Miniprotein binders against q9h3h3. Designs and how they scored, part 239

Target 1, 235 residues: q9h3h3
Amino acid sequence: EDGFTAEHLAAEAMAADMDPWLVFDARTTPATELDAWLAKYPPSQVTRYGDPGSPNSEPVGWIAVYGQGYSPNSGDVQGLQAAWEALQTSGRPITPGTLRQLAITHHVLSGKWLMHLAPGFKLDHAWAGIARAVVEGQLQVAKVSPRAKEGGRQVICVYTDDFTDRLGVLEADSAIRAAGIKCLLTYKPDVYTYLGIYRANRWHLCPTLYESRFQLGGSARGSRVLDRANNVELT

## First folded at step 18 (miniprotein)

Design vB5
Fold by ESMFold2-Fast, scan of step 18:
Structure vB5 (fold): chain B 235 residues (1-235), chain A 83 residues (1-83)
Amino acid sequence: as target 1 above (235 residues)
Amino acid sequence: SETIEVTVTEETSPEEVAEEIVKALEEGAEKVRLTAEGPEAVERAFEAIAEVAKRLGRKVKVESWEVREEDGKVKVTITISLE
């Protein structure tokens, strides 16, 4: 969500989704091959558009790991987009509740925990931890962006299948923390991504539903998770 | 140590539970413990907690949540307070 406009971020996201992905698919690949795959494709070294000096000579949009039980369901994205255009034309208020209802109606329920890290050892180590958790079954699916430019942060996305399932969202957060991740996490439903809801959007909506901060104090170990829209501290 | 206990089922209205919780907190209860069994009841419990925060105009804090699986059902106990 950096310093770019919502239009620029949406265009970049679409381009990345359309370019080839590097995928470790635990549904068809033995878990014993993961460590070699991670060593071959560290995200800090995989370049967005390819380079003979990097692990890839061709463009890479995303680096992803699919768990053994992963079954993708994006819902009816086309129906969602049509309903969104109708909503904007109707003059009805655009609120988190209205977007939630559109998502439910069109079964666009997936969402993701996001972490932004600078290229380097810390990013590669965090990604390796997440990838192992996915292959071992503690998480369902994750992806990380390739290196687009020097100084630009990369993003790790850890998906859950239903953003309305609060317990499932919290279980994913716990699994991320168990994997050794201590940085700030934010949770974004994919409906917001499909509709271009980013920082400083025209409807003044908060672009994320939950925020997770690592805490190592007193008896409280793990994370403090806030439901930003409803003002509820969940952990 | 004034803790009110509420049971949420798959038949329970989140809005009715929220109304009961709001009343208890306004009458001086320090904490509310919600018990829910099964995924439908658990989600209704979280919806009730969000509705409580909305009605009071205050942040609600989950002090603890305990997740236990018995006989193939998830049983969750959620303790809340006002922050």
Scores: ipSAE 0.153, ipTM 0.647, lowest interface PAE 4.5, mean pLDDT 84
Fold by OpenDDE base, second read of step 19:
Structure vB5 (fold): chain B 235 residues (1-235), chain A 83 residues (1-83)
Amino acid sequence: as target 1 above (235 residues)
Amino acid sequence: SETIEVTVTEETSPEEVAEEIVKALEEGAEKVRLTAEGPEAVERAFEAIAEVAKRLGRKVKVESWEVREEDGKVKVTITISLE
């Protein structure tokens, strides 16, 4: 039963990934057009299924911004999944170190800072700040979920190329904070998503590696970043 | 020791959920069971758990995780305790 639901959440994420994306690609589109694009497609108004009166008439899986240095490389996800299945069958202990090693071996190293915000001006403003940071080259790529029919929070994902590169993860946090974001951030490797390692999994693996909390007058970074696996403050 | 149940919805803030959990634990609950329907509620549940750990200055242990599909919706039940 546990396997089927991880597959279902993965399937929903995959289904959203299969729907059309609204993308601003800084590699092909002038940065001067970003403001008009943001005004046309505010995340709080873009609807998942293209509801009447929304900026989108068709379903939208994600709204995304690609930076100049963005190069999509997901690594060997299929090989990773096969190795994961074999590991589960072996009955060997599974640790965060095991997942890290699998990720490195299969070059599945991407991760993301996550923030959840209610639909509205604050979300749209946060997204605009992130999108600008991506276009300006401070961040590589970000996406935001469209508004759900039932409402609820929308998620902004800010990606880093390597979750094992602590400096890169911290630099992305700093860039997010510099963009004016003050909410709680959590960092999740994509490998955890691909392997269906959600919170409270049977291996007791925490899918969140880092937590960032905004701090007024604190470190030059404006946040405190906690390594959740080791319970160590990194900043 | 009693397991307290907390329902997490898309309308509940992680802070509100955290307050309920903290209250339950302070009142002597050994375990708290969070039920969340849908991916957003699940994320909120875990944000709440993180907030609980922060507020209490203690590590929260996830005792169990159950995922069910009911009526085409994913329902997740998370049971937590303090370490």
Scores: ipSAE 0.005, ipTM 0.226, lowest interface PAE 10.9, mean pLDDT 84

Design vB50
Fold by ESMFold2-Fast, scan of step 18:
Parts: C-alpha cells; sequence; structure tokens
Structure vB50 (fold): chain B 235 residues (1-235), chain A 82 residues (1-82)
C-alpha cells in the first residue's frame, strides 16, 4: 500500500499549495507584530479545513513566515516536468545524478529541512523559534502545516535557496539548532517534491539528501549532519 | 443556490472542463464543485482552474479538500466568483 500512501500525500501537498496561506511577511510587516501573529495562529490550533472555535473559519493550506530578504525563485518547473516525462519515456536510467542534472538545468534549486512533530505545545514552541529566526534574518523562509481533522503529525519546512550549496544547507541546520530544535531533521530538494519522489518511489531513490541529528558533545552544542546517499558526515 | 458537479478523470480535457466551469458561472451558478481521484486527474483539474481564471478575466475563489470515502482518496475543488 506504499503506492496508495504516496498518491494520498501528493494530492494533499497539491491541495495545501492551492488553498489560502496565512503569511507573516517581514518584507512588509514590522517585526514587532510577530509575537501577536504567532499567538493568534498557533499551528496546533489552525485547522486544515476550518472549524468552529479554531483561529480560522476557512481552509488554510500552510502557515508561513517570509524573511526580510526573501526573494522566491522556483526555477523552470514546467521545463523540469517536460524533461522528466521525456526521461521516463526514453528508458534511460533514473538516478540521483540524473535528477540533480535536471534540477540544475531547469534552475529548480531550492530545498528544505523537514521536521515532523505532534500537535501541541512542542510544535507551537518549535514553530515560534523558527519564525523568530526567519524574521531576525538567520533563515530565509519557513512554513508549517495546519492541523488535519484526523490528527497526526504536522511538518515544519525550512527552506534554503540551493540544495547543491552544502554550506548554505549546513548554515540553515545550525540556525534551526540555535532556535532550540532537537528533533530529527531531514533535507529534501524541491525537485524531488515536484517529481513525486517519496519514501515508496519505484526507482528506489532515497527521498532525502541529508539527515541531521541533535548531539550535545565536546565544547559546543552541535548536530551530526549525514549525506544519506554516501553515509558520510558533513560536520 | 445552484451548485454544478463535475468529475475530472485521467481522460478529461482541462480546456473542456474550463469551458464548462466558465459557462456555469456566467449562467448564474453559485459555485462549481470538481471531484478528482488520483494525481493525473488532480493535475488536470488544476490546469482547468488556471484556464478558468484566464478566461473570466476576474478573480475566482478556489478551495481544495482532500478526504477518504469508502477507502478511496478524493479531492474536491470548489470554484466561485470572488
Amino acid sequence: as target 1 above (235 residues)
Amino acid sequence: SETIEVTVTEETSPEEVAEEIVKALEEGAEKVRLTAEGPEAVRRAFEAIAEVAKRLGRKVRVTWRVREEDGKVKVTITISLE
């Protein structure tokens, strides 16, 4: 039933992207308004489809914070999709290297650190820390899923501009850790999301490139970041 | 008060659905509700909605809802004029 799960996740992701978003945009809103906005829209209470007694009466796809310097660049997603269809039809091997080349060719370079947390205080506190880091300039942009009707875990996504820029990816991890986040993080390039690469993909590709585990050791509080494909530590 | 129901499948033309939505809204329907199952049907529904916005020359309100019904995943998209 892995295929069924992948299809459900893809449909939910598409629906969330198309529904309205609750956005704190630091490019146009004073940073002093952030604390009130976070109190008004805690992700554990914002409902996906709207409910009486929740902060929202209408559907919400994502709750997002845009940093002061945030400049979105999704690249040529249409060209990426066309090239992907052609690659699948060609019979040529589908590998991480081929997907990386498609992403570079079509300038689809963004990616994200993912953390999954149960609805509640810990999720809301983690999101508040991430949102503050975005508004203060340590991170560029982040979003968190609203609460589903059935419950289940929610996801916080922290974006970087370029998944091929390892230093930038590691700097984002450091900022997440500095915000007090201690849970497992995984990094997924947006090209994998656009092409539907999830855990149950038929090409047996690892759906994430990096993994970060919290580690308190030595003279500093750090994390261990692993390249999942090569089993190599990057920190 | 009238809601028009449209089913989008893997065989559905986005342009034909867009035309049907535009006609229904112009003829006074309160909203049009699209139902799609599976990624390809959902993608075609998305393309139809983009075409509707272009053809009407005015803003539309679009809401998505994903749910399971009798063990099947269904996506419902509701379109109305803003």
Scores: ipSAE 0.000, ipTM 0.374, lowest interface PAE 10.5, mean pLDDT 81
Fold by OpenDDE base, second read of step 19:
Structure vB50 (fold): chain B 235 residues (1-235), chain A 82 residues (1-82)
Amino acid sequence: as target 1 above (235 residues)
Amino acid sequence: SETIEVTVTEETSPEEVAEEIVKALEEGAEKVRLTAEGPEAVRRAFEAIAEVAKRLGRKVRVTWRVREEDGKVKVTITISLE
């Protein structure tokens, strides 16, 4: 049952990536229009399949905001996948270091901070804060999942260009915290997604590299970031 | 070790795909690889996989990859017996 559920969730996530997105692109749209756009498409009300009475009549995979400096670059995903297949066939040990090296070699370096929130005001408020941070250039790109028919938590993804750039990852965490987000954050490289490496995988790889916990009165960043691979606090 | 390739489209019946997968695995295929392009094809592919598990009465190992090819997102799903 658990396997089927994971596969179903993965399928839905993949399908969502392929369905139409509601996008605010700061490169082409004035920042002054952001508030109206946020009011028109609050994530808690945008429905995955365009339910009657929702702001959207058509299916929406993601709601996204692109910053001025956003440049989509997925790297050599095909080469990455080919190398991954060859590695699996070789019988060589697969470690987080192996995946890191594959990612670097093929320039598949994007990653994202993830937060899960229940539908409602808190989600919409969090999204608005993130969207503003993106439009203001503190973050490059973010997306949020629409409301599912079954309900459940929605996810906000905040991307960084390079998961190997620890400083960049930490700067994004700081920007998220500055936007007023206080929930738990987890950071996942996209390479794990492209290779189909999820929780409880046969290689015992943890797809989460970092965790950020909000801290009152602590460091200037307002969070504690844990390197999960090494079990070391970075802040 | 034979890998059977199956293309799943938005018009593909999940039940028919499931039957093909089951047949291939029962005939000794090591793996069946599904390729799906577009959201509906992806949904149908995973629906087919769910049906395969039911028909076989056993768990199957499923792995998948997401790739971009020619500006299009493609999903490759590999199914094997555990």
Scores: ipSAE 0.420, ipTM 0.783, lowest interface PAE 0.8, mean pLDDT 89

Design vB52
Fold by OpenDDE base, second read of step 19:
Structure vB52 (fold): chain B 235 residues (1-235), chain A 82 residues (1-82)
Amino acid sequence: as target 1 above (235 residues)
Amino acid sequence: SETIEVTVTEETSPEEVAEEIVKALEEGAEKVRLTAEGPEAVERAFEAIAEVAKRLGRKVTITFRIREEDGKVKVTITISLE
């Protein structure tokens, strides 16, 4: 993927955050209603701008599922961004360690496993598996992008509360794999998004901390997870 | 090295802004900074950036600042050539 494509996708994702979301909230909605909700709003058919014939008549930024333990906490994003600007002005070296410390200091610790899938049955099936895992408490929160007019891949994001908690990140990978997902997964901290750090950035920072590849007959996790920063396999 | 400032509103054409950004960068602007306030303006700003990406056909550096001020979402987008 061209670095430019990554920035474009990030911009589109940020714009989508501003539009209404279709949300299944397990805190307020019985789990028994999930199947009907999934059938009503399959991600491959929900359109970004509410196209004629789509399940949605109005624009939809994301389709999301909130688990019972979900608590939105974004931390001090404004303070983070101010500190980042000051750091850039200082001329100090910027490393992955620097970003980690900024994230910790400002409590911006959320991250997400990402998977990209073409619109269709495989996407809808994957989303249904993830949604069930969220409602069952194996995952905290997930979202999927609606279908774009131009088509292209849709993204499922599965969040973890703390990208510095390696065990939590790996547990989420295991839950995703247990839900039947076999595609490539990449893990990105939200701090990288908030600071505008994408592929091929001027600081040469890798925005992907972990990569998970499905493995048949492998470890109990069903995947190999690579620490991209250290180039070390964790499983 | 000049930074060009562009304010995006709910009435702004994303295509026109994209053209302006591309022109500025090709003419030697170091950076173009977009500012948008409110959901409609923010959406248009991102649409403009998406269009810039399509038109330039080259690597760019994009940085975002998102903040809430006075009950409104404010976004600052800075774009430069790599």
Scores: ipSAE 0.026, ipTM 0.504, lowest interface PAE 3.4, mean pLDDT 86
Fold by ESMFold2-Fast, scan of step 18:
Structure vB52 (fold): chain B 235 residues (1-235), chain A 82 residues (1-82)
Amino acid sequence: as target 1 above (235 residues)
Amino acid sequence: SETIEVTVTEETSPEEVAEEIVKALEEGAEKVRLTAEGPEAVERAFEAIAEVAKRLGRKVTITFRIREEDGKVKVTITISLE
């Protein structure tokens, strides 16, 4: 349907990236301080633009936890965007393979597992589990959105450094499940985010590579994973 | 009720594994389980799964399990149709 809403959400996400972040950085902060930090800044209570009675009086774009081994590398996003404009103007086919090659060429390899939760206990509990896994070294880095003024769901993003490394992506899924997360997870490479490709796009590309569903029964660390990039829609 | 087991290595052809998976599912197997060790073998397994989805023209659901044994990362992938 209408692409306007997706573009508006992208603009809001960009604004959040530009605003100050509240960060627990395990590279410089002892792990023993994490529980106090989580209690001080539960994501259901931290407000996007600051409010009386919340933990923050000033705007917060994201609440993040950096692992001890975290080394940020967003690649050449500007070169990626320039190449994407050139590709669109060229009339050459735009396919998942073409975007993958663009991402590789410009070293824009990161991606993320996404979970969307309503503000409240379940969100705060899920974030605490993810944050602990990051600080303990099972995950590399994660962030969660603050509470928006109008309400609505908040998002937890758990990053991997290379979306083309399927084993690494699925190891992250396993670590998320081991942290006690049972909700639906979807995996999106950052290349799609930087290029503004969402569910409703003119190229009919699926920006979600994987869906992960908690598997009840025999496997405490297992997930059902659907590879969406290679599926056929039967509608 | 039948599960077919397939081992994928860094030398395994994704096309041959895809053919084996498609044949097993078309012949009535409930699921196919792939075992792969290391990043290269895992990547070949996923290339085979993508080819299966393409050949069957439908969604493929997988269950993924990772374990470390003798210092090596071992993966089992169970494939089913839905």
Scores: ipSAE 0.070, ipTM 0.572, lowest interface PAE 7.0, mean pLDDT 83

Design vB53
Fold by ESMFold2-Fast, scan of step 18:
Structure vB53 (fold): chain B 235 residues (1-235), chain A 82 residues (1-82)
Amino acid sequence: as target 1 above (235 residues)
Amino acid sequence: SETIEVTVTEETSPEEVAEEIVKALEEGAEKVRLTAEGPEAVYRAFEAIAEVAKRLGRKVTITFRIREEDGKLKVTITISLE
C-alpha cells in the first residue's frame, strides 16, 4: 500500500520472499531465548541488503516469529495462479466475489493484519510485543520488514489461517491490542498478495477487507473494527 | 505514519486521556487524534489537552476540526510534537 505500481510492489515482494529470513521458531527454540534474539535483531537496525554497521552483512527479506502451533498451509497457490491467468484471458468480470471464490476453491485462505511504522524505538517495541504474543500462543505467526536504505516505513504482518472466518480475524485483532499495539491496522487476504493485487490495481479492487482503530473508552477489546467492503462496524 | 485515535465521552477521565497522550507522543507516535461529541465530552477533551501541556514540557501543535452531524457539533483535535 504505497504509491508504487502493482508490478513494482509484486516484484519487491517476490525478492523479499526469496532472500534469506531471520526466524525465531518457537516449535524448535525455547521461549527463554526470545528476548536475546529480539535484542540481536531489532527491525529498525536490520538492513534489507546488508551493511557492515548493522546486525546483518547479507540481505534479509523478512524477520519472522513462528508460534509453537504454527503449521503452514498456503493451499494450492499454483492452481490459484493458473485459474487467475485463465480468468484474465476469459474476458469475464473480475470482482471481489470472483477472487473470494478462487481463494476458497484453491484453499488459499490465509490473511494478515498489517501495521506500518517508522523505523525507531516505537517499531522495535511494537515488534517485541507481537513476537511475545506469538511465542506465548496468542497469535500464530508474524513477520516484519527490514529497514530500507531510504528509511521509509516498515510493515509488521500478523497472520490468520482463514480470512473468511470473521471471528478468527477479530480474535487476532484483540490479541494485537492486548499486546499493547495502538496504531491503525488493516487486514488483507493473502490471495490478493499472491496475485499481485495492491491498493492501485487495474481492476479497481480493494484488497483491504477490514480496518481496526484503537479506541480509549470503547469496547472491552480496545478497538473499533470496520468491514471496509460493506461499511459495517463489527465491534 | 502512526496516528493514535482516542474517543472522549462525558464519562472519560481527562487525566487518564492526558496520560495516554503523553505516553503515545513520548513513545514516538506522530499524532494523537481526539474525537468528542457534545459539550461535556468536548470540555473533557480540552481539560486533557491542558494537562498534556503541563506534563510534556515540549512544544506541541494542536489542530481543530469541527463538523456538524444531526444538528450536533463533533470536534476532532489532533496533537503532534513540533
Scores: ipSAE 0.000, ipTM 0.150, lowest interface PAE 21.3, mean pLDDT 81

Design vB54
Fold by ESMFold2-Fast, scan of step 18:
Structure vB54 (fold): chain B 235 residues (1-235), chain A 82 residues (1-82)
Amino acid sequence: as target 1 above (235 residues)
Amino acid sequence: SETIEVTVTEETSPEEVAEEIVKALEEGAEKVRLTAEGREAVERAFEAILEVAKRLGRKVTITFRIRYEDGKVKVTITISLE
């Protein structure tokens, strides 16, 4: 999170969401076109604000792949934000349980596995693996950030539709590992993103619910997953 | 070494199973294995295992295996004391 405040990170995320996206949509595009699309738009070369020397001349907020069965549902984000403001002014404790209840009430259930990688071949290779898993049906939807003007790590987000569905979250982890991903993964519910819960938040909440580390040999999932709230390790 | 087997269904109370597992582990069982079939039963098995970890008040090792058979998800969860 590289020295930026939670407010700055939230503003950057909002701007990216509002700018145009480069999308491979498997609901309308033949799977046979994926490899050409990946070659045309490697995330290490796509620039955030456009550059004549890059694949894009115009701003790009995200590069995304949608699976055949993907059905977007962001829930009631406006109602969530209003309830969050009311909760903050109420003086009531702000805990993971309170945020979970706000998310359920307002149907803001999606979440994502995050991986941060430096621009380069490893990022592009990881993204290609994730994109193929999405198009093949092992994952629902994913996106990757374009290259920032001043550089820095890029993020791949692999979404699940319900962060309260522990089995679904763990199945996504397994699918990411099966796609050849070996880096550290952390899982963040979108409610935390919408409410600006990042590292060093004022409520002292851990910004992620799960952490996954690659494991050679012995693990049924290919990884060890730490449930941060319950302090239990799943292998 | 003693391994205790527990079948979790959509009718299983996670709290009651957690109490039984805690007692078994505190009385010297090496590990307990929960088997669940179907998403509701699997979620109840997870709730039971997390409740066990909470009640023990200590770090535990959980081994988790997912498989599919006859169109249903089947999960085996094994918990042991460190």
Scores: ipSAE 0.011, ipTM 0.466, lowest interface PAE 9.7, mean pLDDT 83

Design vB55
Fold by OpenDDE base, second read of step 19:
Structure vB55 (fold): chain B 235 residues (1-235), chain A 83 residues (1-83)
Amino acid sequence: as target 1 above (235 residues)
Amino acid sequence: SETIEVTVTEETSPEEVAEEIVKALEEGAEKVRLTAEGPEALERAFEAIREVEERLGRKVKVESWRVREEDGKVKVTITISLE
């Protein structure tokens, strides 16, 4: 993916955040209703703009599942952005460490594991596995993009509360793998999105902190997690 | 080298935005900065960029991307140039 494609996808994702969401909230809805909800709104069939014959008649930005322990906290995004602008103006060096400190200072700590899948049964099955893991309390919150008009891959996002909590990030990876997901996963902090730091940015910052590859041939359902910043395997 | 500002709204057609971008570039602008507020405006901005590439037969390079939250709305600023 070229830099433009990555930025475009990020922008579309942010725009989608403003449209209505199809949400299963485990805090208010019995877990026994999840299967019916998944059958009603398979992500491969839900369309971004509510196309004729789709399960949705109105535009949908995201399909999401909230776990019992989910508490939305975005932190001080405005303060973060102001501090980032001031930092750029100062001419001070910008490093991954700088971004981490900004995120901590403004409490913008959320991050997500990302997987990209083609529309179809594999996507719907993957989503069902993730949704169940959220409802069962193994994950806090996840969302999946609806089908776009142009087609292409859909993205599943599995969130963690703190990208600086390495253990929490690894636990989420384990839960995703336990749900039967075997594709490549990339972990991105939300702070990078809020600051407009994408692939091929002028600071040469990698927006992906971790990569997870499914381990083939091991007795245990495991993954190899790479710390991209330090080029160190964590597992 | 001048940066030209273009505002994309929900009422602005992608074709109109593309025309403004092309005009700015032909008049010697090195960069064009698109500002879009909300999902519809953002989609139109991307459609306009695609239209510019088609009209000029050149790829558009994204020079910078900024996302701001103002008054509960997402404001996106895209700065582009020609490759």
Scores: ipSAE 0.071, ipTM 0.621, lowest interface PAE 3.2, mean pLDDT 87
Fold by ESMFold2-Fast, scan of step 18:
Structure vB55 (fold): chain B 235 residues (1-235), chain A 83 residues (1-83)
Amino acid sequence: as target 1 above (235 residues)
Amino acid sequence: SETIEVTVTEETSPEEVAEEIVKALEEGAEKVRLTAEGPEALERAFEAIREVEERLGRKVKVESWRVREEDGKVKVTITISLE
């Protein structure tokens, strides 16, 4: 069932990255302005391609909040891609471990927690909680997709600097849970994006490195976090 | 095992690219590497690949897919072969 449908969705995702973003930048904007900005641009109402009846008349690719300490570092993506080609021609096995080593060698370390929610109050409330956590310094940076014309779920992405820093990944999960988020979370390292690792890839690799499930009914509120690549429970 | 290189732009005709790819494959090329810059060029590259499948009556296998950002533009390289 895959084929060209998956490739067309990849093209749409790249278009979103290239279109204008609505950004609250805590590095240059006072935190006191966040609540008004969130009220002006609720993600359930911001449309992907613009609509006179929505907050935007022009296309919007992403709605983002940058933390005060946000400093983007993509690493050596060019060197990563050259090493990836060499790995494929070497006959050496392509595994999560070999991809991890390529990422470390080329310092392509960022990744993100993903959550998918239907348009509506719950999405807007979740995004507001995440945005406040970013501005208050518990998270580094986050973005949410605008509403598609066809409908469907929207995605909130919460980034961390280093997917190999398991403590940092777990701290981000804890901050997301503290913001009131209870849905399934999956973590994807950006190295997988740069190398084209997606669902149904030819190496049969899981594109989700970590998975977080909310746990309720224990002695305390918490999450169960699984390392999908190594099949190891982290919490 | 020859690989041919094809650049797809926003102005590229998918039908002309498909004709070039079909000819190369019929003449013994084993792989084709398409490079597309931006979402419109990428869509045209996908359209060309579909046209190749239709003309040859065979499925295309995507061998690799690579994304780069150069000068604020997203560039995608797709390597294909026949199944």
Scores: ipSAE 0.000, ipTM 0.176, lowest interface PAE 15.7, mean pLDDT 80

Design vB56
Fold by OpenDDE base, second read of step 19:
Structure vB56 (fold): chain B 235 residues (1-235), chain A 83 residues (1-83)
Amino acid sequence: as target 1 above (235 residues)
Amino acid sequence: SETIEVTVTEETSPEEVAEEIVKALEEGAEKVRLTAEGPEALRRAFEAILEVEERLGRKVKVESWRVREEDGKVKVTITISLE
C-alpha cells in the first residue's frame, strides 16, 4: 500500500510539474513585492484546480520562488534513464553508490529538502519564511504544493544544486531552520524520482538520504542531520 | 511475458484507457506500459489505473515510472502489472 501510494503521489507531483506555476522570480521582480505576492497567493488558499473563491482561477501545479542565483539545470535525464535500464538488464548489483555514480555521470544532481504541513496559518507562515530566505539569497529555489480538493498535507520543497555536496545540503538545512522551520525535514535527490525509485522498491533503496530534526539549544545549526544510508549523524 | 503499450492523450477518456488495459491483461499481458504526453494525459492515466483496480477487483502494481523529454514535451511512461 505504501509503494502504490508513494508512486501515485510521485505521479501527482509530476503532473503538477507540468501544470502552470505561480512563480515569484527574484531575478525579474523586486524583493519589495514579495510580501504582496505572498499575501495574494497564500499556499493554504491556492487550490490545485482553481476552485471558485480561491486566489487562482486557473489550475496551479506549484507555487514557487526563484532566487537571484537560480539557474535551472536538469542534466541528462534521458541518458540517465538509458543507463539505468542497461544496468537493470545487466544484473549487476544496484546500491546507493551506483545511483550516486549514475547521477554524477549524467549531471542529474539536484535534490530537495521536504517538509509536510497541514493547510493553514502554520503552512503559510513557513512558506513565507522560506520564500524570504530564497529572495534574500540564503536558498536558491523553493516550491510549495497548492491545496488539494481532498485536503491533506501540503509539501514545501527546498532545492539544492548538488545532493553529493554535503556542505551545500547542510547549509540549506541551516537556512531552513534559520527561517523558523522546526518540523522534520527529509532530503531526497531528484535522480530517485527520475528513475522511479520509491518507498519499498525491489532494490531496497531508501530514497531519503538525509533527515533533519530540530534541536533546541543544540548546535549552531539548530538541527541534527542524520545520514540515513550510513546511519551516521553529520552534525 | 508480453508488455502491451497503451498511449494516453488529452483526448482519451480514463474509461477508454481502462478498457484497453483490462483487455490487455485479460488477453494475458503480464505488463502494460502507459505513455502519457502532458499533464492532462498523465492525470487520465492515473484515473484509468484506479478504474482498472475497481473493474478487476485487484490491485495494480506500478513496476516502473519514467519521465522523458522529447521535442520540448514531457512524456511519462508508467509500467503496471496486477498484484
Scores: ipSAE 0.028, ipTM 0.511, lowest interface PAE 2.8, mean pLDDT 87
Fold by ESMFold2-Fast, scan of step 18:
Structure vB56 (fold): chain B 235 residues (1-235), chain A 83 residues (1-83)
Amino acid sequence: as target 1 above (235 residues)
Amino acid sequence: SETIEVTVTEETSPEEVAEEIVKALEEGAEKVRLTAEGPEALRRAFEAILEVEERLGRKVKVESWRVREEDGKVKVTITISLE
């Protein structure tokens, strides 16, 4: 791979969103069925485009778990995208504050904690922990990418309703740590994803708002959270 | 620019390439794409990567790479980021 532009990354993300998802929906499925579902669809074995040797013969874009209280609200994404194009044409400065205001105006407030893990037992174990936390009500919704053909790292995304709600973002971090997760976590608002703004972008914006690192001391719940924009430790 | 492009030749100083990579990363680029033609240019690209790791005290991650053969010469494109 050449490490393409935001347009290429956005196209890959859109393809994954459009392809079929494997979903455990706790709103309609008993919690007792989760263990069997996790055993049937371990993310290290589910392939992006299907393979006779994997759990899926057809393409899978995402593997997801919806909590009992999950109520999807993506806001006005079309209005956001139209306003973004107008902003680019206007010559006005494009800053984190400007994007935050666009997100608020169009109610595109969701965000996610991200963790990247290599295919294997540790990924499957981490996903199982997150999925159980979602079904038990400690987290609202999560998804994990299937295994790519090139064998790169897979991503687990744990969503929160409002990236401007700092306490809610920190509460989700605590729940992830309580689920046994010890790897690096980064938090990204979905507004950046919908606009195709990734780590490297022509506006030099940092789409990562927070980093969380596991705290030493043998506590499964401990973390140190850094506010990337203000360079301030929150925990 | 989302990804900064850097061309490495048989005459390119690894120190100059390392400086360009460090500058790009410090100024907001998360990825740098290095293009090297032939074995000497590729060797210099890897030497530059090692110098970047030394200067920043951080490991470089190879996100992807692509190999092509054009006019009997091997051309390699390497995309890197920081761990």
Scores: ipSAE 0.000, ipTM 0.078, lowest interface PAE 25.4, mean pLDDT 80

